# Designs tried in a protein design chat: VH-VL binders against Nicotinamide mononucleotide adenylyltransferase (POF1). Part 14

Target 1, 258 residues: Nicotinamide mononucleotide adenylyltransferase (POF1), of Saccharomyces cerevisiae (p25576)
Amino acid sequence: MKKTFEQFRKSNLLFQVLKGPQHLECQKLFVLDSSFNPPHLAHFQLLSQTIKNFKLKDTRSHVLLLLAVNNADKLPKPASFPTRLEMMCLFADYLQEKLPQSVVSVGLTVFSKFIDKDKILHEQFVKGCSADIGYLVGFDTIARIFDEKYYHPLKISDVMESFMSGSQLYCLARGDCHLSAESQLRYASDILEGKFEPVIPREWGARIHVMQNDYPALRNVSSSEIRNKLKNGQVESLKDELPLCIYDYLINNKTIFD
Below, E stands for the ipSAE of ESMFold2; O stands for the ipSAE of OpenDDE; V2 stands for 0.75 times the mean of E and O plus 0.25 times the DockQ between their complexes.

## First folded at step 8 (VH-VL; framework fv_prolgolimab)

Design d29 (from c3 with heavy chain E100P; at its last look DockQ between E and O 0.55; V2 from the best seeds 0.00; counts 0 for: pae E 4.1 > 2)
Fold by OpenDDE, look of step 9:
Structure d29 (fold): chain C 258 residues (1-258), chain A 122 residues (1-122), chain B 106 residues (1-106)
Amino acid sequence: as target 1 above (258 residues)
Amino acid sequence: QVQLVQSGGGLVQPGGSLRLSCAASGFTFSDYYMYWVRQVPGKGLEWVSAISGSGYSTYYADSVKGRFAISRVNAKNTMYLQMNSLRAEDTAVYYCARGPYSYGFWEYFDYWGQGTLVTVSS
Amino acid sequence: QPVLTQPLSVSVALGQTARITCGGNNIGSKSVHWYQQKPGQAPVLVIYDDSDRPSGIPERFSGSNSGNTATLTISRAQAGDEADYYCQVWDSSTWVFGTGTKLTVL
């Protein structure tokens, strides 16, 4: 994976699929954008709950695990990008096994912003086909996307219109966020009610889906939490937090997060 | 083939204790959530407890919380239910069950033990 | 906690189609599972994830789930289908069973 990653860096490509179909093969696309440091079962939970809650079980979908490798000059911490890619590939296999109705790809992009990610995906992955794109993200990401400070002097409503008109946002409410879980769960409805106008158009509330975490064992799972447990030797609970393939990978490669 | 064989149970006085066992075979035991479900004779099914494959995560119905303890020894392919402070309303046939992984969740029970009767009576 | 309501009993003539309903608030957004239980026996999974059949379960058994009602359909009812049937859902650390339905084959 090191060589593959270096090739990507040297290629000046903006986006590349490293595993799985090179282009969109289904009408429904789920994009899981994360640091994958490491990937964990909460990522899978987000996807699975989305599929279940919205009755997409019988809908063929394409899942794209997307890693942003912006700031290539900065050493990624703690796991290297090649290491993350290895784990992503393992996770992709896991997802493919667990989601037979889906095809799974692993991709890299140099873009950190969602609007840029979306643009490049439309240009190079979707390639002119119609797609129903759902982005699977954390609430902090949603909050950041709709934070006007990142858009000044431009309006969010103008900059994000194209993105929001063609995308769905899915996330699970978390307890370790700046907002309470309750506030997170009300976020979309608050938008619909116009509580954030004129900064956030009320109609965008219908495209944001904050779901309650239905799996208690995963409610507090995060990559950082997993890394901390590994550091502290608390590995017994990780089997409930990680796919077995990732668990084994981490146990056999204990220096990954040093 | 998947098999769940139960043991334990019987007659006990109120306030007493019993331990149920469920021996599993025919599958990788540690990969599956395991459950206890009980049924009062002539009545419906009631979930009692759940335990993750690793044994780390446990869940209890409110009706038994603080009194029952679910555990497992994966090396023995066996799950247990320690029942303390038993009440008359705990009288039921208790089933162990396996929960398969479905879309990331262990939502249902695909295999069941034969059941064991627990009778709490003075 | 969600409450799953089933009819107490359903009767079906031999060879006809039986439908057993499971009502719950917004049950359509959940996955519903069904169990068959014959007298003196443990329950047997007959439908999972709304409409999927375990191996060994006849095609006569089918399931659907939408809105506030899930339905177990048993076509070409046989005498051996006479049993209690339970729907079940999972709801955030709680596994909830329906009240159960006695199916009688006439």
Scores: ipSAE 0.414, ipTM 0.791, lowest interface PAE 2.1, mean pLDDT 92
Fold by ESMFold2-Fast, scan of step 8:
Structure d29 (fold): chain C 258 residues (1-258), chain A 122 residues (1-122), chain B 106 residues (1-106)
Amino acid sequence: as target 1 above (258 residues)
Amino acid sequence: QVQLVQSGGGLVQPGGSLRLSCAASGFTFSDYYMYWVRQVPGKGLEWVSAISGSGYSTYYADSVKGRFAISRVNAKNTMYLQMNSLRAEDTAVYYCARGPYSYGFWEYFDYWGQGTLVTVSS
Amino acid sequence: QPVLTQPLSVSVALGQTARITCGGNNIGSKSVHWYQQKPGQAPVLVIYDDSDRPSGIPERFSGSNSGNTATLTISRAQAGDEADYYCQVWDSSTWVFGTGTKLTVL
């Protein structure tokens, strides 16, 4: 995976698929956007619960595991990108086996902003096909998407109109975010009621879906806590927080977060 | 191809102990939640215990908590129910069962063993 | 103490539609699963996640769940459908079965 990542770094490519189909194969696309540091069962649960709750079990779907790599910045926290890509490939195989109606791709992009991610995916992955696109994100990502300071002097309503018109956002509420889980669960309805106007148009509340995690043990899982538990040798609790293939990878490579 | 084969039942006096076994084949055992469900002859189904694929998380019905212990040895593809301090009301057919592979993998029972009768009587 | 209430028995004529209910407070917010048990046999999953059928279960078995009532519907009833039927939900850290319904096919 080191060579593949180094080739991407040296290339002028803005997006590249490293595993699975190179282009969208189904009309339904799920983009799972995460640092994957490491991939964990809350990532699986977000995808699985979204498919279940929106009655999509019988719908063929394409899942893209997307990792953002900013070539201008030093990585502040291990694991390295090649190591994350190895874990993402294991996780892709896990998803393919658990969700037989889906096909899974693993991709890299240089973009960190969702507008830029969406643009490059339409240009290079979707490639002009009509697609129903759902982004599977954490609540901190939703909060960042709708934070005015990242768009100043432009308004969010101007910058995000095309993105919000063509996309759905799916999220599981978490206890370790800046907003309480109860506030997260009210977020879409608060938007629909106009509580965030004029910053966020009320119509966009219909495209944002924050769900209570049906699996209580995963409601407060964080990647940073998983890394801390591994570093401190507190590995027993990780057995129910990680896919077995990821758990096995981490216990055989305990120093990757050092 | 999925098969759950049970053993270990029988007659035991009140206050005694029994260990039930459930041998699994035809699937990757460690990927699945496993369960014990019992049924008093002529009566309804009652959940008894659950164990996660790794064996780290265990759950018990209030009626058996402190007396029963669920365990699994993934290397042997076998799950156990250690039953201590048995009472007459524990008399039932005990079924082992498997959770589904995806979508609410802990919520329901997709395959069941043949059942093992446990009779607690003098 | 059962949380889920089912009728003790339901009768249906051959070829007609049987409906078995499962009552519980706000059960529509939960996923309901249904099992068929014939005398001397282990239970068999016939419906999961309110309305989905496992492979091998005939299309005449269907389910619904809303408000305070989930329903198992068996259309074009056959003699072989005669059995006990149980609904089941997961509730926090507990797996709860309904009281069971004996279906008689006349």
Scores: ipSAE 0.499, ipTM 0.794, lowest interface PAE 2.9, mean pLDDT 90
Fold by ESMFold2, look of step 9:
Structure d29 (fold): chain C 258 residues (1-258), chain A 122 residues (1-122), chain B 106 residues (1-106)
Amino acid sequence: as target 1 above (258 residues)
Amino acid sequence: QVQLVQSGGGLVQPGGSLRLSCAASGFTFSDYYMYWVRQVPGKGLEWVSAISGSGYSTYYADSVKGRFAISRVNAKNTMYLQMNSLRAEDTAVYYCARGPYSYGFWEYFDYWGQGTLVTVSS
Amino acid sequence: QPVLTQPLSVSVALGQTARITCGGNNIGSKSVHWYQQKPGQAPVLVIYDDSDRPSGIPERFSGSNSGNTATLTISRAQAGDEADYYCQVWDSSTWVFGTGTKLTVL
């Protein structure tokens, strides 16, 4: 993946599919946008529970694992982008096995903001298809998306109209947030009731879906928690937090987060 | 051909111990959650215990916590239920069961063993 | 602690439709699974996720779930359908079975 990543970085491309179909093949697109550092079973649970709760089990869905190429941050040190791409490809194979009705792609983008990601995906991945994009995100990401500070001096309502017209947000409530899981679960209905107007138009609440995680053991799983356990040698519980292929990769490559 | 073949069972005095076994074949054993479900003769079904594919995560009904221990040895395709401090109310047919591979790998039981009777009587 | 209430028995004439109910507070928000148990045998899954059939289960078995009631429907009842039937859900922390229903085919 190092050579493939270097070719992308040196190119003028804004988006590229590295594995799986190059364009949308299904009526429904789910985008799992994450650092994948590493991918884990809470990522899988968000996808699988969304499919179940919205009665899409018998509907063919396209899943895009999307990685944004950003400047690296300091501590904890993230795995290199080529290493993350390798794990994303392993995770894509896992998803295909566990969700045989789904079609899975792995992609890169240069964009960090969801507005720009949404635009480029509609233009280059969805193309002539008429489909809403479902973004699978954590609640912290939802909070950032609707924080007006990131759009100042522009209004969120003006900037985000195209995104909210063509997209849905899906999220599982987490127990390790500043907001309680109960508050997270109320977020969409609070928007629909107008509690955040005029900043957040109430009609956008119909496009945000926060769900209770049906699997309690995964409610607090995160890439950060996994990296910490790996560094501290606490590896037995990781067998139930990671796909086996990712677990094996990490056990055989413990230094990728150093 | 998925098969779950149980062994063990029998008559035990109150306070005694017994170990049940469930031998699996026809599927990749380590990929699946496994379960114990019991049934008092002439009565309904009650979930007892669950174990993850790796064997690390274990779950117990409140009525058996601290007395029963579920385990598995994936190299031998076998699950066990160690039952200690047995009570008369533990008298039942015990079934081992498998969870589904895909969605809700913990939510329901798609294959069942033949059952073994455990009788706790003085 | 959750309770899923089923009628003790249901009778159906050969060739007619049987309906077996499973009652629980807001059970419609949960996925309901159904098992058939013939005398002296282990349970067999006949419906999962409210309405889906495993391979090998005839189309005459169907299910629905809404509000406070899930229903197993057996159309064109046959003598071989005579059995006990149990509903089951995953609750927030545990697996819960219904009280069981004996189906008699007349």
Scores: ipSAE 0.362, ipTM 0.717, lowest interface PAE 4.1, mean pLDDT 87
ESMFold2 (binder alone), look of step 9: mean pLDDT 91; pTM 0.929

Design d3
Fold by ESMFold2-Fast, scan of step 8:
Structure d3 (fold): chain C 258 residues (1-258), chain A 121 residues (1-121), chain B 106 residues (1-106)
Amino acid sequence: as target 1 above (258 residues)
Amino acid sequence: QVQLVQSGGGLVQPGGSLRLSCAASGFTFSDYYMYWVRQVPGKGLEWVSAISGSGYSTYYADSVKGRFAISRVNAKNTMYLQMNSLRAEDTAVYYCARGEYDYGWEYFDYWGQGTLVTVSS
Amino acid sequence: QPVLTQPLSVSVALGQTARITCGGNNIGSKSVHWYQQKPGQAPVLVIYDDSDRPSGIPERFSGSNSGNTATLTISRAQAGDEADYYCQVWDSSTWVFGTGTKLTVL
């Protein structure tokens, strides 16, 4: 994967698929947007619970695991991007096995902002096909999307209109966030009631889905905690938080987060 | 062939202690959540406790929290329920069960034969 | 704590269709699993994830789940189907069982 990553860096490409189909193959697209540092069972649970709760088990879907890699000239935090791509490829195989009616792709983009990611995906992955696009994100990402400071002096309602009219956001509430899980679960209904107007249009509340995690063991799983446990030798507990293929990878490569 | 074989149980006085065992075979024990579910004779099923595959995460029904402790020894393929400060209302048949999931939703696909616990003076 | 409400009993004639309901607020957003329990025996999983059947369970057992009601349907009822039936969901850090329904095959 080091060679593939270096080729992407030297290219002028803004997006590239490294594994799986190069273009959208069905009308339902799930974009799992994460640093994958490492991929874990809460990532799977977010996808799995969205499929279940929205009655999509019998619907053909395309899953794109998307990593943003170009954040300026600074060194990335551990693990390295090639290492994360290796783990994403293992995770993609895991998802393909668990969701045999779905297809899975692994992709890279230079963009960190969701409007830019959405634009490049429409240009290069979706390519003008009719698509129902769902972004699978953590609540911290939702909070950043709707934070005025990242758009000043522009209004969020102006900048995000195209994105929000064409996309769904799916999220599992987490106990590790500064906002309580209870507050997170009320977020969409609070928007619908106009509590964030005029910053957030109330209509967008219908496009945002914050769900309670139905798998209790995964409610507090985080990449940061997993990395800390690995560094401290608390490896046995990681079996409950990681796909076995990722667990095996990490146990055989314990220094990747150093 | 998946099997869950239970042992323990019996008559115990109020305030006493008892430990139930559930021996598993036919699958990779450490990959599965394990559960205790009880049933008062002639009444319905009530979930009691759950333990993750590694043993790191444990869950308890409010009625037993602080009195019961679930544990497992994966090297022995065995799960335990340590029951302390037993009350008359804890009298029930106790079942161990294996958790399985599809799309993240846990269900009990295999059950042990059950063990009667009677709390009486 | 949320309660899953089932009818206390349901009767069905041999060869006819029995329907057992499980009521709960927004239960359609959850996975419902169904267990059969015969006298003196451990429960047996008959339906999981609303409508999926385990290996060995006959096709005459089916399930559905929408809105506030999940339903277990037993077509072409046989004498051997007489048992107690329990629905079950995960709900807010607990595994919740329904109140149970005794199915009598007449």
Scores: ipSAE 0.007, ipTM 0.516, lowest interface PAE 10.9, mean pLDDT 87

Design d32 (from c3 with heavy chain S30D D31Y; at its last look DockQ between E and O 0.01; V2 from the best seeds 0.00; counts 0 for: pae O 12.3 > 2, placed apart)
Fold by ESMFold2-Fast, scan of step 8:
Structure d32 (fold): chain C 258 residues (1-258), chain A 122 residues (1-122), chain B 106 residues (1-106)
Amino acid sequence: as target 1 above (258 residues)
Amino acid sequence: QVQLVQSGGGLVQPGGSLRLSCAASGFTFDYYYMYWVRQVPGKGLEWVSAISGSGYSTYYADSVKGRFAISRVNAKNTMYLQMNSLRAEDTAVYYCARGEYSYGFWEYFDYWGQGTLVTVSS
Amino acid sequence: QPVLTQPLSVSVALGQTARITCGGNNIGSKSVHWYQQKPGQAPVLVIYDDSDRPSGIPERFSGSNSGNTATLTISRAQAGDEADYYCQVWDSSTWVFGTGTKLTVL
């Protein structure tokens, strides 16, 4: 995977699929946008519960696991990008097994901002097809997307109009966020009621979906918690938080987060 | 092939104790939720207890909470149900079962043991 | 503990279609699983996640789930389908079985 990653860096490409179909193969696209450091069952639950709650089980879907390799707002944390890509490939196989009616791709991009990710996906992955795109994100990501400081002096309503008109955002509420889980669950309805106007147009509330995680044991699972447990040798409980293939990978590579 | 083989059933007096065993083979045991489900003769199925793959998380039906203890020894691919303070109404066939999921986590039972009868009688 | 309501018994003639219902408040928002149990045997999973069949289960078995009712449908009923059938849901930290339905094939 190190060679594949270095090849991407040297290629000057802005986006590349490393595993699975190279282009969108059906109308519904789910983009799971995460650092995958490591992939975990809460990532699967976000995808799985979105499909379940929106009655998309019988809808053929394409899942894209997307890694941004240049995060302008944050320094990279261990594990290395090649190591994350190895785990993403294992996770893709896991998703393909659990969702046999779906197709799964693994891709990476140089872009950190959602508007740029969406643009490059339309140019190179979607390629002009009429796609229903859902981005699967954590609430912290939603909060950053709607933080006006990242757009100054431009208005969010101007910058994000094209993105919000063509996309859905799906999120599971978390207990460890600056906003309470109850407030997170009210976020879309608060937008619809105009409570964030003029910063966030009220009609965008219909495209933002914050759901309660149906499986309580996964409501507070995080990559940072998993990394800390591995560093501290608290590995037994990780079997409850990780796909088996990821658990096996981590146990055989315990120093990747050092 | 997945197999669950049960043992440890029998006859006990009210107030007594009994331990059931479920030996698993044919899959990566320590990654799966495991369950106990019981059935009073001639009646329906009732979930009793669940244990996560690591053994860290355990769950109990209200009717057995404080009296039953589920455990597992992953190195031996075996799950146990320790039943204490047994009552006549605990008389049932007890099944062990493996959990599985597609769109939820360990929500259904895809493989079952053969069952073992527990009779609580004076 | 709350239970899922099933009819006590359902009768079907050979070759006809049997329908077994499972009633529960807002059950359509949950995933429903179905088990078949023959006398003296352990239950067997016949439908999971509302409508999916495990390998080895005939296409005659199908399921649906919406609103307050889930349904197990057995088309072209055979003598070997005679059994007790149980629906089941997961609700947070509880696994709830239906009251069970005895299917008689006439």
Scores: ipSAE 0.459, ipTM 0.779, lowest interface PAE 3.3, mean pLDDT 88
Fold by OpenDDE, look of step 9:
Order: sequence, then C-alpha cells, then structure tokens
Structure d32 (fold): chain C 258 residues (1-258), chain A 122 residues (1-122), chain B 106 residues (1-106)
Amino acid sequence: as target 1 above (258 residues)
Amino acid sequence: QVQLVQSGGGLVQPGGSLRLSCAASGFTFDYYYMYWVRQVPGKGLEWVSAISGSGYSTYYADSVKGRFAISRVNAKNTMYLQMNSLRAEDTAVYYCARGEYSYGFWEYFDYWGQGTLVTVSS
Amino acid sequence: QPVLTQPLSVSVALGQTARITCGGNNIGSKSVHWYQQKPGQAPVLVIYDDSDRPSGIPERFSGSNSGNTATLTISRAQAGDEADYYCQVWDSSTWVFGTGTKLTVL
C-alpha cells in the first residue's frame, strides 16, 4: 500500500480507485467518507441500516470507501495513510461479504470539501451516467456542512445547492454529539419546518436522513474511542466494535496508532 | 477447480469478423475481472481487453479499440470477444484469463484458458 | 505506456541459479508479476506482487523488485524450467508485459 499511496501522491491525480471497479457500476452509489482510523462496525451499521430502512435490500448498489488525503504536508496521525488504506481494503472485503448485492470500491481523493468530492466523483467515477448518490456521514459532518462560518461571505444556500440537489445525506444519531440524540433525530424535520431558514432551505430537509441506531452497542463507537481503548489495553471490548479482520489487523500491528 | 475453456477462432479474411468464447467454471464468475491476451506465434504477450465482473466497465488496447468488443453473460459464466475489421496483424493465439487484485487494481492473471488461434489471411 | 525490457535469453546450468531481469522506469514503485510459458502451452503465473508465489509454485522461484529492475530468480534450475518468462505490470488501466526471456537449461 505504501507504493500505491506514493504513486498517487506523485501523480497529479485528483481521484483514484485503488480497489474494486474504477467506475460506477450501479445506479445507486453510497459514498462512505471517513478517516478510517480505523474503520469499524458503526460504519457498516450506517450502511446496513440505510439499506434496510429505505428498503434497498433488493437494489444493487455501489459502495465507495473514500479517503481524503489533503494536507499532504501534514503527517497523518495516528495511523499512516498506507496503513489506513490497508484497513480500508480489509473493510471493503468485509463489506463485500456482508453485502452481496453491492460492489465495493476503495478510492483516494485530494479534496476535503464535500462539494469538491462530489464534483470529482461526478467527473471521474460516475462518468456521466445517471446516479443516485448517498453520502454516509456522521452528524458532526452534517453540522459542519451547514455551518455558515465555512462559507462567508457566500451563502450556504448558494454554494451547496448543486450538491444538495443531487445527493442524499445519511447518518446515525449518536449519544456523544454536541446535540442530543433527540435533537439529531429531529434535525431534518426541523429543516423542513423552516426552523433554519434562510440559512438552510427547508426543502433540503427531505434529503437529510438521521436515523436511530438499532444497535445500542454501536451508538458510541468511533475511531477515536477505538484508539483510546487500544491504548488503554481494553482489547477484548474491541471485538464488539470491529470487524474481525480489522480486529486481527490491529492486534498484530499494535503500534500503528503510536 | 478454476477452469477456462475457449472456443471459436479459425481462419478469416482481412476485414472479416470472428467471435471468441471463454466458458468459466469453478469460481464465482461475476466477481472477477476477465481478460483477453494475445500472442503472435513466436512473439510475446499482448493485453487485448478487460471487462469488469458486472460487465459495466470495459478496457481495450489501442491496437484493437473500435474494432473489438468484449462482453460477458454472467448467467452463462461466459465471456466473449467480438472481433471486427480483422487485420493481418491480429493473427495470434488468443487467451482468456481471470484477473486478481493487487495493491493498485486488478493487476495480474492467475488462470488462463488453453488459447485459440486466430489467423487473418487473404 | 511503460516499457518493460527483458533480456532475450538467459542460460543456466542444471542445478545453478538463473536470474531474469525486467527493467522499467521506476518499476520498483509498481507491483511486478511473472509468468512462465512452455512451448505450446498457456502462460502460468509463477510470481505475483513482486515476490509472492501462487499455490503449487516451487520455492525455487522467487522475485524481487526495486529501483528500476525487477528480478525473477530460479534456484536449483531443473530441465523443466526451460521456458519463456514474462514480467507484467498494471499502469493506468493498461496491462503491460515485458518483451519476454527465453531460459535455456544447459
């Protein structure tokens, strides 16, 4: 993976698929954008529940695990990008096994902003085909996307119009967020009711889906939490939070987060 | 066990057409990239075409682009190569092959068919 | 398109070690794969990802890749090792083979 990553860095490529189909092969695309530091079962749960809750079990989909490698000048911490890529590939295999109706790709991009990610995916992954794109994200990411401070002096409604008109956002409510789980679950309906106008157009509420996590054990799972447990020697508890392949990888590579 | 059995080929005049077939068994066919590689007698190997598991993505060498078409019918576990506008330089043994993942992509070929001779001659 | 250069032929005495090189610009940053082809037969994968062996391939076969040269090493050469050998890489949706090397066992 080190070679592959270095090759990408030395290239002028803005996006590259490192595993799986290089282009969209299904009309439905799920993009899981994360640091994958490490990937964990809450990521899987998000995807799985999205498929279940929206009755997509019989719909063939393409899942893209996307890692942003912007700020190449900064040393990625704690795990290196090659390490994350290795884990992503393992996770991709896991997803492929658990979701036979889907095809899974692993991709890299230099873009950190969703609008830029979306643009490059349309240009280089979707390749002009019709696509229903769903972005799988945490609530904090949604909150960030709709934070005015990142857009000044431009309006969110102008900058994000193209993105929001063509995308769905999916997330699971969490108990350890800046907002209560209840507030998170009402977020989309509040938008629809116009509570955030004119900053957030009310019609965007229909494109944001905050779901209750059906698995309480995964409600507080995060990459940071996993790293902390690993650091503190709470290894056994990680079996319930990680795919076995990721668990084994971490156990055999204990220093990757040092 | 993985098996790739080829059929088709033969003698054709320049400008003619041929269709090659590759029947696969012993693995989940639609999970794998499949390939065509050709070899002029006494010469080296040349990649010709690739197709994704779903059949959605296809790739061609510049030498055959616009003339050859790769396809697959997953329900039949069979891959095809439609060769049109054949030229003398297309004369070769054509192999079908199964792909495998490496660090970058589907990079190498782990199983090969027995090969089929295609001769383009007036 | 990357160009992979191999020697036309390599000779090795029975029981000795043969080395077949594959040259390419910065080939060490890529994964190199090797194939053996005996007369009248289809190619057989003997090394993948620079140094990994498929099941059924003897340990006598090994590979390395660094800088601008990948090398296939065949130790304790046997008469049955006489064949053509091809290196191969993937690059930007292109699969490229080396020019091939004929190995003769003396």
Scores: ipSAE 0.000, ipTM 0.521, lowest interface PAE 12.3, mean pLDDT 92
Fold by ESMFold2, look of step 9:
Structure d32 (fold): chain C 258 residues (1-258), chain A 122 residues (1-122), chain B 106 residues (1-106)
Amino acid sequence: as target 1 above (258 residues)
Amino acid sequence: QVQLVQSGGGLVQPGGSLRLSCAASGFTFDYYYMYWVRQVPGKGLEWVSAISGSGYSTYYADSVKGRFAISRVNAKNTMYLQMNSLRAEDTAVYYCARGEYSYGFWEYFDYWGQGTLVTVSS
Amino acid sequence: QPVLTQPLSVSVALGQTARITCGGNNIGSKSVHWYQQKPGQAPVLVIYDDSDRPSGIPERFSGSNSGNTATLTISRAQAGDEADYYCQVWDSSTWVFGTGTKLTVL
């Protein structure tokens, strides 16, 4: 993976698929955009719950695991990009096994901004297929996407029109001290009712899907929590947080996060 | 090849105790949830108990709670069911099974042992 | 605990399609798993997560789950498909089997 990653970094490419189909093969595309440091069962839960809740298990879906990379001079604190790519490929195989009606690709992009990722994926991965992109995100990401202050002096309605016409957002509701799960579950319908006009056009509520979290035991699983457990030698609890292939990889490569 | 080999059944008087064993091979034992499922001869399947890969979390059907204790020794690749205060209605074939992960939890049983008969009769 | 109701028996002609139902209140919101058990043998997983087949299970086994009913479908029934069939779900801290269905191939 080190050689493949360096070739990407030396290239002028803005996006590249490293594993699986090079272009969209199905009418439904889900994008899981994450650091994958490491991949874990909460990543799987977001994808699998979306497929089940929207009755898509008998419809072939294409899943893209997307990693955004930075300038080569930046140091990734937790794990190197080649190491993350190896784990993403293992995770892709896991997803293919657990969701046999799906096809999985692993890709890289130079873009960190959500709008730029959406544009490059429509141009280079979707390529004239008549399919919307479904982004699998956390609610905090949805809140930031639709917060006007991050687009000032531009209007969010102007900046996001193209995105909202060609893409959708999928999210599991999560409790925290800032927003209740009930408020999160009402978010899309509140938009449709016009409660955030004029900042957020009401028709955008049809493109946002906040789902009940059916598996609360995974609510606190995160890459950073997993990395801390590995550094502290607390490997027994990781068996409930990781696919076996990722667990085995980490146990056989314990110095990755040193 | 995944294998689950059971032992420890037999005839016991009411109020007595037995310990069932399930020896595992062919997979990373300490990763997987393990289970006990029983079946009265001629009747349906009934889940009895579950234990997490680490052994930290244990689960019991209401019918056996307080009388049965599930455990595992990961260094020996072996799971156990300690059955105390046995009753006539505990008479059944007992199966051990390996769990597999569903969408968000360990929900189903992908490999099964051969079964061990426990008979509780005076 | 949820009750998973299955018909006591189902008959199917050789080469035809058998359908075995598993009824439960809002079972469509759960993942349903299916097991085959032949006389004197341990159960064998034939369908997991509503419709997925383990390695080695023929394509003619399929499953569906919506509303209050999950269904195991066996197309082109063979004599060797004659067995007991159980559905199963996980519900909170319990694992619940259906009542069982004896499939007879005529």
Scores: ipSAE 0.408, ipTM 0.757, lowest interface PAE 3.7, mean pLDDT 87
ESMFold2 (binder alone), look of step 9: mean pLDDT 94; pTM 0.956

